# VHH binders against Large ribosomal subunit protein uL22 (rpl22): the designs that were tried, part 1

Every score and structure here is a prediction.

Target 1, 185 residues: Large ribosomal subunit protein uL22 (rpl22), of Caldivirga maquilingensis (a8mbl4)
Amino acid sequence: MRYWSIRDEDVIDLVKRRYNVTISADQIAKARGFEFRISWKKAIETARAIRFLTIKQAEDYMEKVKDLKAPIPIKEFTRKQAHHNVPWDGWPVAKWPVKVADSFLQVLRNLESNASYRGLNIDNTVIVHASASRGMRIRNYMPRALGRATPWFQDTVNIELVAVELPAELVPKKFSWARVLKAIK
Unless a header shows other numbers, all headers, positions and changes below count from the first letter of the chain; antibody chains are not in Kabat numbers.
ipSAE, averaged over its two directions, is called F for ESMFold2-Fast, E for ESMFold2 and O for OpenDDE. V2 adds 0.75 times the mean of E and O to 0.25 times the DockQ between the complexes of E and O.
Where letters were taken out, [cut] stands.
Atom coordinates printed by the task and the answers are left out, and those that the model quotes come from them; centres of patches stay.

## First folded at step 4 (VHH; from g2 with R53Y S54R)

Design r2
Fold by OpenDDE, look of step 7:
Structure r2 (fold): chain B 185 residues (1-185), chain A 125 residues (1-125)
Amino acid sequence: as target 1 above (185 residues)
Amino acid sequence: EVQLVESGGGLVKPGGSLRLSCAASGRTFSSYAAAWFRQAPGKEREFVSAISYRGSTTYADSVKGRFTISRDNAKNSLYLQMNSLRAEDTAVYYCAADEDFYPWGYESPDEYDYWGQGTLVTVSS
């Protein structure tokens, strides 16, 4: 059995600390996706990048990443990473993880559906928790010369998203790179 | 929510200088990109200059070298220093703010969520 990495009470506490607002469990929406064949490091960076965005803002962001129109800032896993011309100032390390963005988009859409089902106002629903954890390892074979094959393992990633309905005055009206960078700082 | 109030407009002779100010309400102005637009009578609103939340600036070709945009986050204020003013600079100047979605789109009025009421600048001999 798979369990959530965060409890509802922890979400409520997180929202209290972050926004100084007390919410109830019925204002929380959750979504998970399992065993995505994507980079865990890039998934972690992407998860951090979408925190504190509305569901719709995050969806739009991921769509743009898929289209190579927007990058993900890389803050933690910067070893031997190239600098790029990015849409923000002060930090040039970024990636365009298309597959990761696609996986997150799937989970975001599920999150939106769940939020809707729970009667939440989607426009006022903000992602307050996003995590990417390692999933199962899949055995594969790497083709080699002379008809040989070398066994190897492909790592997978599990994605968890939790969003809450907030008062309208606390919801960001528009996507902001400043907010993204602050979230991963 | 951000409220923007322009000031500093007035009558000036060609070749003169003027400094516009825009005061923003709220405590989070530093998180916003800001811009100046202008609209002359009978003309469309046009981009003048923008400054990102981290200080990157861009200018319309017509004002490059003459105008300077700046911001003071501590005062929640935006400025436009206008030098070597010309008759064609006559317009109502508007302050605008955006949450800085994509910096390469700062020239479009549609990118900005908040607008001031404008201040009139008249350049005449």
Scores: ipSAE 0.019, ipTM 0.385, lowest interface PAE 6.1, mean pLDDT 89
Fold by ESMFold2, look of step 7:
Structure r2 (fold): chain B 185 residues (1-185), chain A 125 residues (1-125)
Amino acid sequence: as target 1 above (185 residues)
Amino acid sequence: EVQLVESGGGLVKPGGSLRLSCAASGRTFSSYAAAWFRQAPGKEREFVSAISYRGSTTYADSVKGRFTISRDNAKNSLYLQMNSLRAEDTAVYYCAADEDFYPWGYESPDEYDYWGQGTLVTVSS
């Protein structure tokens, strides 16, 4: 059994608290991806960075991350991290997690398809829940001479995205670093 | 809401210089990123130059070394000094501004919420 990390009633409550509007369950679109072989820490930071963007804004953002044209700001896992020249003032810790961005794009594309299938206006469909949870840990072995192997573990990550269609006046018109940075501050 | 008004356009000979001004009103301009775009007949509006609210500048390759963007926070104004003008610089020049401080995407007109009405620059003999 695979359960969603958030129920429809919780999504409706979140939208009411954040946007002061009431939606119904048929305005919700969801997508999941399982067992991505990616960094969990980077996935958490990426999930935070795309919250409250439209699906299309998040897709464009992840494409630019893959092309090394836009960074992900890093809040939680900054110890041992180099400071970088960033496109914003006052927060020098950022990363370009290309593999993570690829994984999020796969789930975002499915989210867009699911929203379109439900008849939602994609331009007005905003991500309200983004989660990255640890999946199955895969035990692997490093080959050594003469048939011996050294065990090591790979983390896997499950991605869950939920978006809702909102009234046009509540939808961010364009991508904004201010919105991304508020999500990490 | 900020209102933007361009001035300083006109006729100039090739190799000449011209300075465009963009006056902001309604709100202070100093916290905004600002840019110049231009549009020649039959072409898309194209990026010329941008300046962040902290003064970081960038330029299109076609104008680098010839054009200089600047701002004067005391006068709430943006400027474009255009030197070594060429016939290909003939266009309507637009001032644009945005409250967001992200420099990626600064070359796209869609990233700017506020626009002036434009000022015509004609470079000809």
Scores: ipSAE 0.006, ipTM 0.196, lowest interface PAE 11.4, mean pLDDT 80

## First folded at step 9 (VHH; from r1 with A50L T58I V104F)

Design t3
Fold by ESMFold2, look of step 11:
Structure t3 (fold): chain B 185 residues (1-185), chain A 121 residues (1-121)
Amino acid sequence: as target 1 above (185 residues)
Amino acid sequence: EVQLVESGGGLVKPGGSLRLSCAASGFTFSDYAAAWFRQAPGKEREFVSLISWEGDTIYADSVKGRFTISRDNAKNSLYLQMNSLRAEDTAVYYCAADEYDWLFGEGFDYWGQGTLVTVSS
């Protein structure tokens, strides 16, 4: 009973509002991945960081995160302690969520393949929707003395990416930290 | 302080021309996408034209071929050359700027107060 979280009609409407162009469903490519064993909070921040990049820019970015050469800015899930000196006088909090980046890269590669199969120009194909949602939880038990077990859960995350082919004049020609930071804010 | 100030509006006859200006201050304009919007009385604000920080331009269908957007980053200024004006172009024209070119759901960060353009015989 699973559906895409965003419908083609909603994607078309979003593209019209943001870019003032009308597209058809033939210009949309989608990819999903299910039940990744990764942090949901870090996945949310990663999804926000790749919005509005081309598929290629996002792939390169995620490869750099995996290699610890580029961070992901963190906005929404880092504020838990109030009584230590906070070192964010103008500086973003950043992390290198390697496993999350690997999971997104897998879905991005599928997205690229799907876009190519549809005949889209990959260099002009821009991510317009990126989401990370909680998936099924996996029940496990740790053995204890004398036959008793302690239950615990392992969360999973589902990733959905949607990209559209845009006219070349609307496509970011190069990666920009300013674009990544704005998408996070 | 961050400020966008439009000028150049006025009364013009159909078929005529006007050039709107928008002076930007308080931020590094060259790093921003800039746009013109307009709002006729009793209507929703509508997109007119955009120029990216790289210089790429977009026009609404209703103004394409008649309006030309441009920017002068050395003067922190945005321009709209409006030719072949029609009565339907009567509106308050707003300039807007956004720090980043493509922002889903958040719109433009900075807006001017508007300048009135009236096209009538």
Scores: ipSAE 0.000, ipTM 0.117, lowest interface PAE 16.1, mean pLDDT 77
Fold by OpenDDE, look of step 11:
Structure t3 (fold): chain B 185 residues (1-185), chain A 121 residues (1-121)
Amino acid sequence: as target 1 above (185 residues)
Amino acid sequence: EVQLVESGGGLVKPGGSLRLSCAASGFTFSDYAAAWFRQAPGKEREFVSLISWEGDTIYADSVKGRFTISRDNAKNSLYLQMNSLRAEDTAVYYCAADEYDWLFGEGFDYWGQGTLVTVSS
């Protein structure tokens, strides 16, 4: 598994393709967090869920996840996962990855700070790229009976978020589950 | 006074079609997500479909491909086009609106009184 950092020109192209708007590099804000001790699979799903939200919407979303008030829809990693009772049919497997949400919240706050520092209108700043990659593996030992120990590996995760300031008319006004579900399709 | 008023319910044969309408008044409908729910006799209320303020839609698996939700903000109205109706679609259908399209564990802000749809041969 490789770590990929998106270039500004790729961000510009992405925005052009999705929104048909041409932006400049000064409209881009980035944030990264490294070596979070969280589930990589859940981090990927969380990254997918927050794409195309405003920074504030994403922050609010992550806070709700932490408070167990909102789930993360799981698209790909549903194998051997129990479905939770949700108000509607067709909802993907839902999880409440509190630790993951907390990690993303930290990165989001950094993203907000960077966006502000760059003079972007935070209310009009939308996450257009979110990625979670594997970091270093931490080696642990699990104690067993009779004085034995078995190796246990804990993966870490690196998070990268990129947001861009968009024209107000292209910015989602409110958080929408429909949008989230659409984004993960 | 905030009101949601459903209409269009009735008796239809299996395989038939029906179009439900919901008229909203007393609030800025365009700022709200809107949804359809249904409750069959002896069963719990279940989600049918939702349309966000931006026009994004969600459907229950049981109605996907058969039902279409739409809205007309100029008319403050919500619609549900129901095609290929089945007996199991028999229920009272409710219109609902919320500032958010859905919050886990929370109800919708406004509800209609419902309209009965009966699918029977």
Scores: ipSAE 0.310, ipTM 0.636, lowest interface PAE 1.8, mean pLDDT 88

## First folded at step 11 (VHH; from t3 with Y100F)

Design u2
Fold by ESMFold2, look of step 13:
Structure u2 (fold): chain B 185 residues (1-185), chain A 121 residues (1-121)
Amino acid sequence: as target 1 above (185 residues)
Amino acid sequence: EVQLVESGGGLVKPGGSLRLSCAASGFTFSDYAAAWFRQAPGKEREFVSLISWEGDTIYADSVKGRFTISRDNAKNSLYLQMNSLRAEDTAVYYCAADEFDWLFGEGFDYWGQGTLVTVSS
């Protein structure tokens, strides 16, 4: 069994590399959610999309995904599917993974609560780690379109989010599609 | 980057056999449901066969008893052994992979480019 929480030392190192500042462990807030019944692939893409947003920016983004008002960029091979109605350029077709967005929003709300409990300024608290990993395997069932009721096993998904309070001058003040696209590379 | 590459298509007489292969890179087939679909010219794509991550197999009624799906995890490859081929089996065959069974209503995300199988004499 592994606890897949990123270590505080690794978070401090990431912040030094990304922002050229030194933080202490008391500037870190973490939240996890376990055993979500969602697509792991789409959860990976969603985690990438919210990295380096503030907690509030990520919450607003996930709410818009749930309302089908903002897509998540997804790299996929889908033959003969082409969509040009995205708010960015230079990336393939995007998806609106509503159930995944709802799961991330639950963890984001916990992250906000945890950050507030630690006395962090939420407006200056930025997500620096977002991961989705395979969790417990569960028995599932086959869709009728495949012609038989045969049980399937799938991994559930565990979500881990880590945010840090940064000096205000380093905090993105507005949501930006350019930032979202940089986070998925 | 995920890629699926089919091979083994060709021309074969009715009653003959053919073995299709699909090599995967960028992910492990054993962690996914893997499937074969086919599409005849001018027709809709149809399901042929699927193998789950546990090795359970499913076949369309039209191919049951004639086709066998298998997976070689060491080679990260999916296979379709096609026996007793008929003219109606003529189609472009596609391999596919996804976790689609968990999120009902979503299709397969990963597809190969297809390999043509022609059954005629």
Scores: ipSAE 0.000, ipTM 0.151, lowest interface PAE 13.3, mean pLDDT 77
Fold by OpenDDE, look of step 13:
Structure u2 (fold): chain B 185 residues (1-185), chain A 121 residues (1-121)
Amino acid sequence: as target 1 above (185 residues)
Amino acid sequence: EVQLVESGGGLVKPGGSLRLSCAASGFTFSDYAAAWFRQAPGKEREFVSLISWEGDTIYADSVKGRFTISRDNAKNSLYLQMNSLRAEDTAVYYCAADEFDWLFGEGFDYWGQGTLVTVSS
């Protein structure tokens, strides 16, 4: 059995610290996806980028990433990365991880479904926890000359999302890069 | 008719301060993310600062700590307080507004005509 990386009580405390609002476990929705064949590093950055967005905003964001209309700002894994010209200055590294965005979109849809099932107002449901962890390593083989093969490992990623229903006045009305960058700063 | 009109530009000495204003008309500024851009002679237009609907701000590294973006919803206006000005800050400064603040791959909805800021000894 796989356990969640965060407890409900930790979520409640997180919300209290950030929003100064006390929520109950009934206001929490969760979703996970396992063993995605995607970049772990890009997944972590994507997880950071969608935190504190509504589920719908995050879904829209991921769709735009898939369509190459919006990038993921890269904070930690910037070494040996090409700088990209983005509309905002001061953030030189951005990526368009389409496969990662697609994986997150799947989990987000599950999160939305779960939130709905639990009776939460989806429009007021905000992602407060997003994590990407390493999953199983898949062993592959790369064909070589003379009938040889070289072992090749492919990492998978597990995605965990937790969202909470917040008072309407605390919910961001629109997507904002300023908010995203503030969240990952 | 939608308009953005910048003002406040002028000549200032290095180390000096200047406050730019942008007056919006024809739309509600509070419903838009607002930004400042600048274009120096012979250079490309570059991002300076942005303020979101909720007051979150972004700054270019070159102006961080020196410039402050703010808005007055009642006056339907945007401001840029520029302190510790440098020669390299010389440029035409433009006000811009965007409804969705996606920025990437899409232009801002509205642009001003610009105001010239010259920093020189």
Scores: ipSAE 0.212, ipTM 0.579, lowest interface PAE 2.5, mean pLDDT 88

